# Ledger of designs, part 25: VH-VL binders against Protein disulfide-isomerase A5 (PDIA5)

Target 1, 129 residues: Protein disulfide-isomerase A5 (PDIA5), of Homo sapiens (Human) (q14554r378to506)
Amino acid sequence: WMQNPEAPPPPEPTWEEQQTSVLHLVGDNFRETLKKKKHTLVMFYAPWCPHCKKVIPHFTATADAFKDDRKIACAAVDCVKDKNQDLCQQEAVKGYPTFHYYHYGKFAEKYDSDRTELGFTNYIRALRE
Key: E = the ipSAE of ESMFold2; O = the ipSAE of OpenDDE; V2 = 0.75 times the mean of E and O plus 0.25 times the DockQ between their complexes.

## First folded at step 11 (VH-VL; framework fv_cilgavimab)

Design z2 (from y7 with heavy chain T28E; at its last look DockQ between E and O 0.28; V2 from the best seeds 0.58)
Fold by ESMFold2, look of step 11:
Structure z2 (fold): chain C 129 residues (1-129), chain A 121 residues (1-121), chain B 112 residues (1-112)
Amino acid sequence: as target 1 above (129 residues)
Amino acid sequence: EVQLVESGGGLVKPGGSLRLSCAASGFEFEDYWMSWVRQAPGKGLEWVGRIKSETDGGTTDYAAPVKGRFTISRDDSKNTLYLQMNSLKTEDTAVYYCTTDDYFIYGFDYWGQGTLVTVSS
Amino acid sequence: DIVMTQSPDSLAVSLGERATINCKSSQSVLYSSNNKNYLAWYQQKPGQPPKLLMYWASYRESGVPDRFSGSGSGAEFTLTISSLQAEDVAIYYCQQYYSTPTFGGGTKVEIK
């Protein structure tokens, strides 16, 4: 049984709905989640932002590359959601995308290198172990 | 709020032993490396030794002047760091600080208030 | 071990003026893989434990006033207090954590 060709296709799942290796965080669980990770790279984004949309596949692939390392997380925060507004303000997010590196939940620096899978993976692999 | 509270300091004769404790709270103690740093009265800071987290192997490293005499251990179930000091010398007289040892980024980011050890006849 | 040498041993600076403290390591403390200098600065006020001011040479710890800045790379580093305040009277230590941790001898900062 084929779907009715006259019906519009079902909506594409959002990045958060795609169930990737990316940890999608909210203000309520941000600190607690990051405290348990030695290394977290966090992407603060807006779903409508063209620059964010271009980076999402790269960041998602990066998360997948480190999925078996329990010390490392790639996380994302949708700053357009009302429940995340205070978090994004607290973290001084001024534009999208913004990438922050956290060590056991403590902010260490802004990531300002290449926004490609290779750029992200090289950064993470260069962190001191 | 991160807190580190040292205890166990006091007066001891040369050749004696003393055990220091550091009670930790406000962070995930089992994930952190920990160090002891000492400061003789009126002098500068001197690193004594460290113990890694269990996940990083739980091993210890010591400064040369204390190697073989001092032993660092930890009890993650009690969030407590220990320094066992044996064969104490007068030059071990110092305030002993417990620190978080963030080898990866921050250095020694949290410090206790210290406990005084005096080694004198 | 990496030897850390601070200069000057002490300095007196008028309130509101610039204080400059130098730190030299006997070996580079630059970790080439991530291009970070594993050098920290600490402030110790009388009767208190040391307090972290700077990590990775130039990154300011949370809650540290922006008049404190760090610079340098490799083996030579500087801590600058752009406008000395009364509460900045302290001894300042550099410390490398590139390898076995070692501290500089300290620099005592006083009001002139």
Scores: ipSAE 0.660, ipTM 0.877, lowest interface PAE 1.6, mean pLDDT 93
Fold by OpenDDE, look of step 11:
Structure z2 (fold): chain C 129 residues (1-129), chain A 121 residues (1-121), chain B 112 residues (1-112)
Amino acid sequence: as target 1 above (129 residues)
Amino acid sequence: EVQLVESGGGLVKPGGSLRLSCAASGFEFEDYWMSWVRQAPGKGLEWVGRIKSETDGGTTDYAAPVKGRFTISRDDSKNTLYLQMNSLKTEDTAVYYCTTDDYFIYGFDYWGQGTLVTVSS
Amino acid sequence: DIVMTQSPDSLAVSLGERATINCKSSQSVLYSSNNKNYLAWYQQKPGQPPKLLMYWASYRESGVPDRFSGSGSGAEFTLTISSLQAEDVAIYYCQQYYSTPTFGGGTKVEIK
């Protein structure tokens, strides 16, 4: 069929490889990292998930918006990684993306609202009040 | 690693005074409400009082049995919580624990090992 | 102040069997705004400080085994150990933090 003689383009950098304000967490540092933040919004995701791909820019932008607030963090967990499967299960992640709000590292509630930059930002701002 | 280390306990006569300290480390102490909880020998847990973070006003609340006699304070620059106990009574005899106080989600998640205060003639 | 009442005062359970501890509050500790019960459970082993097991009545603290579960709402709550282990021997306390913090009297759990 279509044999493209051109070399395939280099793979796009993963979200983790991009320089953003999002804290990419794994099982080993999840708890200790969250404990240091009064408010953390965590995105549990799968890289292949179309909905995740759609939301990632919004979540990233949100993280950047709060990057100067030491009490606030936006974090992400790749649930597809073997080392994170237990974590995602422990956190009762049943679909992707899933957003959890943590207060000093303890689960407070699931974020099930507008998955846009504005939505995330408004939510986090409300938490500070 | 979160650590809370109480000190200052000891033997004191009724009517005496004692000051307890709680040295905190491993977390952003200044952001947390802190509480004191005591436990008389062989008895249950009793909340003594709390102090809010400076951001939340830094105000204190006390249990009725200790109100007017005990004072809670904090020095955020030293990551230290204090309990000044005056006019001590025999019924104040207890192990005194300092605890983090997450008012939003839960009561007391981190506890020190406690320091024993014995009020006896 | 909200009065917390635990029952029973002591409980002896065989290894592997279910342990059930009840806690009642003199008034509801359910917060209508977020629909959360401001109720915590603690475990205290001999010579140790209390350890947080459960918050918001049914949320397990990190590291707490699955055999521990909390249930109830309003003014009646239950802590359940589905299969008692030797290391579970302790005194358990409920505590409300809906208002001025108050503890239950504690329940001593022993192996039968």
Scores: ipSAE 0.702, ipTM 0.886, lowest interface PAE 0.8, mean pLDDT 95
ESMFold2 (binder alone), look of step 11: mean pLDDT 95; pTM 0.958

Design z3 (from y7 with light chain S62E; at its last look DockQ between E and O 0.34; V2 from the best seeds 0.58)
Fold by OpenDDE, look of step 11:
Structure z3 (fold): chain C 129 residues (1-129), chain A 121 residues (1-121), chain B 112 residues (1-112)
Amino acid sequence: as target 1 above (129 residues)
Amino acid sequence: EVQLVESGGGLVKPGGSLRLSCAASGFTFEDYWMSWVRQAPGKGLEWVGRIKSETDGGTTDYAAPVKGRFTISRDDSKNTLYLQMNSLKTEDTAVYYCTTDDYFIYGFDYWGQGTLVTVSS
Amino acid sequence: DIVMTQSPDSLAVSLGERATINCKSSQSVLYSSNNKNYLAWYQQKPGQPPKLLMYWASYREEGVPDRFSGSGSGAEFTLTISSLQAEDVAIYYCQQYYSTPTFGGGTKVEIK
């Protein structure tokens, strides 16, 4: 109905295209990257997921807060990408977003708590103790 | 690629001493606890001792059979783990493995190929 | 120290058949704070060092085939190979790391 003669605005940059401290991982580098970090919190997400969109700013901010700690990382995996389907399945991702904590690359537990910057930050801080 | 390479094994008489080394590469050695595990010929695995990371205090623990005779140390600048064995006994005869030690999540995930220590008169 | 007891000492299983190894600890290795069992399984093939198969009783290490599974909680644990393959011939060890690390005596798995 509404024929807007104006060209649609250019698409906003994807999360992985933005300059953040979040490590965007794929199947090829997932394990290798995680093994190098003592503590990694990984967000498995779908770009279209409304809940994912809501949490992304909080997770990003958390990543930035710990960017100077070499032992800590916040990572993200886009499970919608074909190349990540196997990875997400292997990691038993059943919904979005899903947060997993890895210790030197090994799965430790699912993070199922407050999905805010404060929540993530407190969790990571507790891991360092 | 994580690698652990033990060296220093050999034949020694009872009461003698030997020093084993474990050269580590492919990971941030200084962050890891390290353990020694031994295996007598045809026998099972036996934990020998461990050393914590410096950030976790760098303290050592030993199995009762070797306590007071063996000393574990590390040189993070050289990515090397050591096992000083004194007052060796025939029952110390074994292949000695160095391992990473992640006490929080798992036991020992990375192992060297081992070095044989034979204590015999 | 926590004493680990494995059974049986030796097991002969036909190819494709199920292999079951049991491990008992003299006390519980379940940590109440995180509800995790501090129990690992290792595979050792002839002339090789041990290889980590399972941690926290049932978590497969990377690269470990799905035919391997760990179960149990508290003081009784089981390693199961659902369909024994030729490459599975080895000695398997359980190990607790709840306290001072101790190993089971090992179970030799052979092809019948």
Scores: ipSAE 0.684, ipTM 0.884, lowest interface PAE 0.9, mean pLDDT 95
Fold by ESMFold2, look of step 11:
Structure z3 (fold): chain C 129 residues (1-129), chain A 121 residues (1-121), chain B 112 residues (1-112)
Amino acid sequence: as target 1 above (129 residues)
Amino acid sequence: EVQLVESGGGLVKPGGSLRLSCAASGFTFEDYWMSWVRQAPGKGLEWVGRIKSETDGGTTDYAAPVKGRFTISRDDSKNTLYLQMNSLKTEDTAVYYCTTDDYFIYGFDYWGQGTLVTVSS
Amino acid sequence: DIVMTQSPDSLAVSLGERATINCKSSQSVLYSSNNKNYLAWYQQKPGQPPKLLMYWASYREEGVPDRFSGSGSGAEFTLTISSLQAEDVAIYYCQQYYSTPTFGGGTKVEIK
């Protein structure tokens, strides 16, 4: 018999639990949050998706790079959550990850460039001001 | 729902003055640039002028035919855009539209129904 | 000011046929840093205000039918209605917002 068996470590935090500069949004607050920002890049994702997992560090770093610019947000929507399924359908999300650019909450275009920190930051810096 | 409602149009003699208003709702008016666009009866669209958001400097710009005669202003506390028209000419006869002026992406994405200004002796 | 020239002034197209409207700017309206053309298209039906159809030359505004498409870059642009319907009878305007806004002269589309 073993005394004090090894206790498992706490599970790794989810992306949302990591308390990053990324705004994690849900169907109830999506539009009102985006309306406050001149520029928002939104990542629609599924937590189990390998392509999403690869991009998360890049998107997170992008959010951090713009954390002090009040006009800009990098936001994420977990489309697997029940409360977000209607939102992801309304936004015509067909696969993961999907990146949309919004201007004061109005959809402007799908982001289709490089899924790297440099790709995201170059896109945001090229926006007309 | 975004709404823009112009008012203040009417009949005025040449050399007279008229003030147009545009009441805005359904969006954060203070963040938006605004424009006036006019259309003479049976003619095309003509940009009159714009006013930027206060954040972007609050400045105005005007088309050459109206510069020095027309003044655009805004009252963000009342969500209202204004066009003061002085020294009116018969050539100023038109329907006047207020529009959101989205310089950044959409162009003139929201339009009012227009108000008719007739300048005639 | 950037001068916008539309052609033709008027065109008649049979129901279900393709309508093509051209717009030329006196200088480029392409913003090189983001590769966006700052050109919009508007539809105006009788007795109504203009309605935004296209922004950034080729992007459709919300609620605009797929039969409307925009193309071109720099200084030459085209609005295409792939299968004209009766409700598409209108005047169409191009407009640049690269700098001080200016409109084309309009193109009246009618049923032949």
Scores: ipSAE 0.652, ipTM 0.880, lowest interface PAE 1.8, mean pLDDT 93
ESMFold2 (binder alone), look of step 11: mean pLDDT 94; pTM 0.958

Design z4 (from y7 with heavy chain F104W; at its last look DockQ between E and O 0.21; V2 from the best seeds 0.00; counts 0 for: placed apart)
Fold by ESMFold2, look of step 11:
Structure z4 (fold): chain C 129 residues (1-129), chain A 121 residues (1-121), chain B 112 residues (1-112)
Amino acid sequence: as target 1 above (129 residues)
Amino acid sequence: EVQLVESGGGLVKPGGSLRLSCAASGFTFEDYWMSWVRQAPGKGLEWVGRIKSETDGGTTDYAAPVKGRFTISRDDSKNTLYLQMNSLKTEDTAVYYCTTDDYWIYGFDYWGQGTLVTVSS
Amino acid sequence: DIVMTQSPDSLAVSLGERATINCKSSQSVLYSSNNKNYLAWYQQKPGQPPKLLMYWASYRESGVPDRFSGSGSGAEFTLTISSLQAEDVAIYYCQQYYSTPTFGGGTKVEIK
């Protein structure tokens, strides 16, 4: 009638481990991956950042909304990982989260609008076809 | 590094034909729209026409002065853009540039060095 | 077609001084969906192809010095060179890519 209450819950997977529609990128594959996409919105983040934690569900939902459009990607870069620190410096990331829009891998602008699913989806839908 | 190299320019008599080529490298050519832009000696820039990527339908658009006489094509397997010019007129004398045509963001982002076409008796 | 009109046709500016080039379009080039102006600026030095300076009216292309800035919206635009350098002697063109592309007539910038 009672389960073992002393067993700890299983550890929650990291965002990267959750197998979402978000493309988790690293310095080694960032440029080549983005060149294949007409539109990519990239979230540069730190896993411990409270503002990043609040946005992650919204950005993840945005990626899911566009998962069937092969021209569009929502990607994330964990700037705390050693292998990504040079990339985040090269992309001039000054704080977390930072959102950049890339067109065929070329930086076009920083995204500074609402950090909600609706804000992200409206931005992507407003991009010229 | 992106590189565009035009070739095929030269002297041609009025009523003649000429085919220009533009060899591309350093980017995924098949994803890009491409344009031709010309410049008569001592004059300004004039858009000639464009060809869209296959993904966007592969269609062409032309400026009024060349419509029906010029044909733009591309061979994505050779990363090459072409301009077939027929029924040439002295008014077609210009340096012809190939350019990447970024409709969405940048406009004419990358340019070749140009090739001179002279139409003269 | 959208007609692009540049002014002046030519200007002479002392080194280190400000140069201002105007461009007007016969129709708005503002794309209301994303609020971007589909207007670009190009620099062409003698014997060279044009080079992209500005896109979306006010966005500076990579490698373009900070002294170049673009402003305006809708149908009226300016390119400003805040402190003219010798290497800025060139012809400058505006171009709309809102619809089938058209160029302004060009503005020749010279050292006074």
Scores: ipSAE 0.621, ipTM 0.878, lowest interface PAE 2.0, mean pLDDT 93
Fold by OpenDDE, look of step 11:
Structure z4 (fold): chain C 129 residues (1-129), chain A 121 residues (1-121), chain B 112 residues (1-112)
Amino acid sequence: as target 1 above (129 residues)
Amino acid sequence: EVQLVESGGGLVKPGGSLRLSCAASGFTFEDYWMSWVRQAPGKGLEWVGRIKSETDGGTTDYAAPVKGRFTISRDDSKNTLYLQMNSLKTEDTAVYYCTTDDYWIYGFDYWGQGTLVTVSS
Amino acid sequence: DIVMTQSPDSLAVSLGERATINCKSSQSVLYSSNNKNYLAWYQQKPGQPPKLLMYWASYRESGVPDRFSGSGSGAEFTLTISSLQAEDVAIYYCQQYYSTPTFGGGTKVEIK
């Protein structure tokens, strides 16, 4: 007869729950947060997306690399959350992950280059020049 | 919420002086270029001048009609933009707006409600 | 300075109909390095300051209805309201920020 199954290990913390330099934004604070940053690279993602999972460590590392620059931010938006669906639609997110560059909160361009720490870092550095 | 509030407008005689202020809040004022734009009654918009952020040199540029008479300055510690207007002329009569100025991406995204300056004898 | 010319000066359009405003610059405002047109559109309602509608000629500012669209490149630009609404009654200005900022003369849009 079956012994009481051991309680499953606690689920791994979500990206949002992890202590990183990535700003996790929602519809309510997206605009006001971006307005306070000269340069923001935003990752629009879905937690279940395998490609998103692959890039998250690189994006997180990039955010940490620029954590001491108050004018620069790396932000993320979970498009799966109900409260973010309108935002993701408004920002014309068609797939995951999608990376947008914002200048003081205004959309400037889509980032469609190397999705590595080096790629992101080089891009942000170029923006500062 | 971004707010820009102009003050200091009023009635002044030709040749007189006036100082306008623009109180800014809701954003990192010190990082932004700021501009003044004016609008004569029933007329269009006219750029007056701008001041860059301190990081970008803090230099100023002026429209030809006001150059030599107007001076733009800023006090980042007070989040305030100023427009010193000297040797005022009747044609300077206008509503004066302070605006955020993004030279890189767009023109002027945030505007105050404006303050009216009337130059009349 | 770059001179901006708008046409027409005034436009009366029936509700639900298309409104078209044209803007010409005396020289190109296309920046070759990023291939962006440094052209903005503003809406000004009576007793209010101007409101930014478009930047880089065709980029819609947040909160602006999708019935507003900007097009054009180089020295000729167009603002289109696909279906005019009552709240769209205003004066519209084009502005270049390629060099020293200059505005068009404005186009008054009214309901026919």
Scores: ipSAE 0.777, ipTM 0.904, lowest interface PAE 0.7, mean pLDDT 95
ESMFold2 (binder alone), look of step 11: mean pLDDT 95; pTM 0.958

Design z5 (from y7 with heavy chain D102N; at its last look DockQ between E and O 0.29; V2 from the best seeds 0.48)
Fold by OpenDDE, look of step 11:
Structure z5 (fold): chain C 129 residues (1-129), chain A 121 residues (1-121), chain B 112 residues (1-112)
Amino acid sequence: as target 1 above (129 residues)
Amino acid sequence: EVQLVESGGGLVKPGGSLRLSCAASGFTFEDYWMSWVRQAPGKGLEWVGRIKSETDGGTTDYAAPVKGRFTISRDDSKNTLYLQMNSLKTEDTAVYYCTTDNYFIYGFDYWGQGTLVTVSS
Amino acid sequence: DIVMTQSPDSLAVSLGERATINCKSSQSVLYSSNNKNYLAWYQQKPGQPPKLLMYWASYRESGVPDRFSGSGSGAEFTLTISSLQAEDVAIYYCQQYYSTPTFGGGTKVEIK
């Protein structure tokens, strides 16, 4: 019924393309980057995942909240990228999104709590204590 | 790349003193607790002592056999860990390793190659 | 101090076979607040410093092959090499870091 469909809107910038405080990591720099941070919360995600899309703003906001703390980082790994598939498998990512806490690059625990800005923030604050 | 390089080992007579150094690179040294671990020839591993990060108080702990004789210190500006060993005994003969000490989550994740200290008359 | 006891002192295993090393602590190294065992395993090859293999009893350090696994809780722990390789010849140490760090006596693993 729509004979003149509107031109599709320009593709929205990917999360990686957005200027945020989230560290977007790949297989090549994952370990070395995490090693430099005392506390890193990593979001393993798939761009197409509806739950991931829902959480991304909260995670991004959290990253921004701690951007001035050199010891803390929020990072993300796109597990759909070919170059990250091995990494995601090695990190035992079985679903999306998955959140892991790393201490100086070593896996400490899976974050399986409130996936909101407040939840993430409270968790990270607790880590600093 | 994390690197820990021990130096200062050598031959010393009983009652003598040595000062070991550990040069650290490839990580934010000031944030890390550091430990010394020694290994007598053909023997197992023995924790010597540790020093906390300045942010965590910078305090030191020592194993009973070395307490009162050994002193651990650090110079964060030089990324260097030290072990001052006084009143050395023959049983102090060992390879001495400096290690990162991540007490809260894991043990000693990075080790130097070690420096040999031989205490002999 | 917590005393760590390893067994056996020496172990000879054929290539491709399972190697099992046991470690006991004189008291529990399980921390009730986080339900984690403050137990590490190290590998030391001849002429080399120790290398961290496992932390929190069962967490593999990065780069450690899957054939290495840690198990146990409380005061009894096990390091297992599912299929022994030539490069696995070494002395293995358990260590608790629940309190003042202490090491087990070590277990020498050799090829039969």
Scores: ipSAE 0.450, ipTM 0.830, lowest interface PAE 1.5, mean pLDDT 94
Fold by ESMFold2, look of step 11:
Structure z5 (fold): chain C 129 residues (1-129), chain A 121 residues (1-121), chain B 112 residues (1-112)
Amino acid sequence: as target 1 above (129 residues)
Amino acid sequence: EVQLVESGGGLVKPGGSLRLSCAASGFTFEDYWMSWVRQAPGKGLEWVGRIKSETDGGTTDYAAPVKGRFTISRDDSKNTLYLQMNSLKTEDTAVYYCTTDNYFIYGFDYWGQGTLVTVSS
Amino acid sequence: DIVMTQSPDSLAVSLGERATINCKSSQSVLYSSNNKNYLAWYQQKPGQPPKLLMYWASYRESGVPDRFSGSGSGAEFTLTISSLQAEDVAIYYCQQYYSTPTFGGGTKVEIK
């Protein structure tokens, strides 16, 4: 009489743990990573935020759409992590999600348009190349 | 801190030649387009020409008054921009600034202090 | 080439008052793909190089005080200094970078 209960399934991977085209950044590598990209759209987020959760699939799909273009990055910063709190303060993040556009690491503007894959991809494709 | 430092200005007779240099630091020089902008004494600003990054083709463009006489080049290994000025005229007398040329977003976002070129008999 | 025309050539403004500088381009500098105006403003203080103040017509460069604002679209633009300070005495230039770069003639701002 032996019972071999299935082990509980592993926890769902966090966004950072998933193998996507999104660059997950921290305070230590943020600036240097962005300086290497002509165009970066950065999502500052909190994992518990419902608005962030709705946008994550759209932002991830946007990153995938540009995965073969070396000049373009879609990056994410988890502002709840202790190591990122100084960065999110320095970048004046006031709420979640916040989207910033950077050119070679220099802040250009806050992205305030549609938070959909189409919105993000249209924005990036409209940039001067 | 971004720095641009021009050098090579001076007094030159009409018809002469002069080469200006601009030493860059504090940013990834090879990724940036660069421009020269000049200002005659007591006058406004005038764009002279630009050189694109190698990634964007490395080509040059010039304002009509200098085309054929001035040549812009860059040495990315030395983070240095150059302006070769030939067949100089008195109307080329100006302070010459090097500047980062951000066609994409900012315009001319960083400027050097300038170097004076005087062309006179 | 796009011709940039500034007005006035010179103005005197009392400390703490509003200064308004106008810039007109001979062609539109609006980039239809992203709806950005490729128009910049520069400040040049005596004995100094120009300094970028505004890009995309209305975006303030880092470190520029919020009393500076830019407005306008297409071919007509305005730089406003809401409360003139002594350190704002300078010549101001508009410049288009939609195509081959060209500058306005400059506007000298003085304390009245």
Scores: ipSAE 0.636, ipTM 0.879, lowest interface PAE 1.9, mean pLDDT 93
ESMFold2 (binder alone), look of step 11: mean pLDDT 95; pTM 0.958

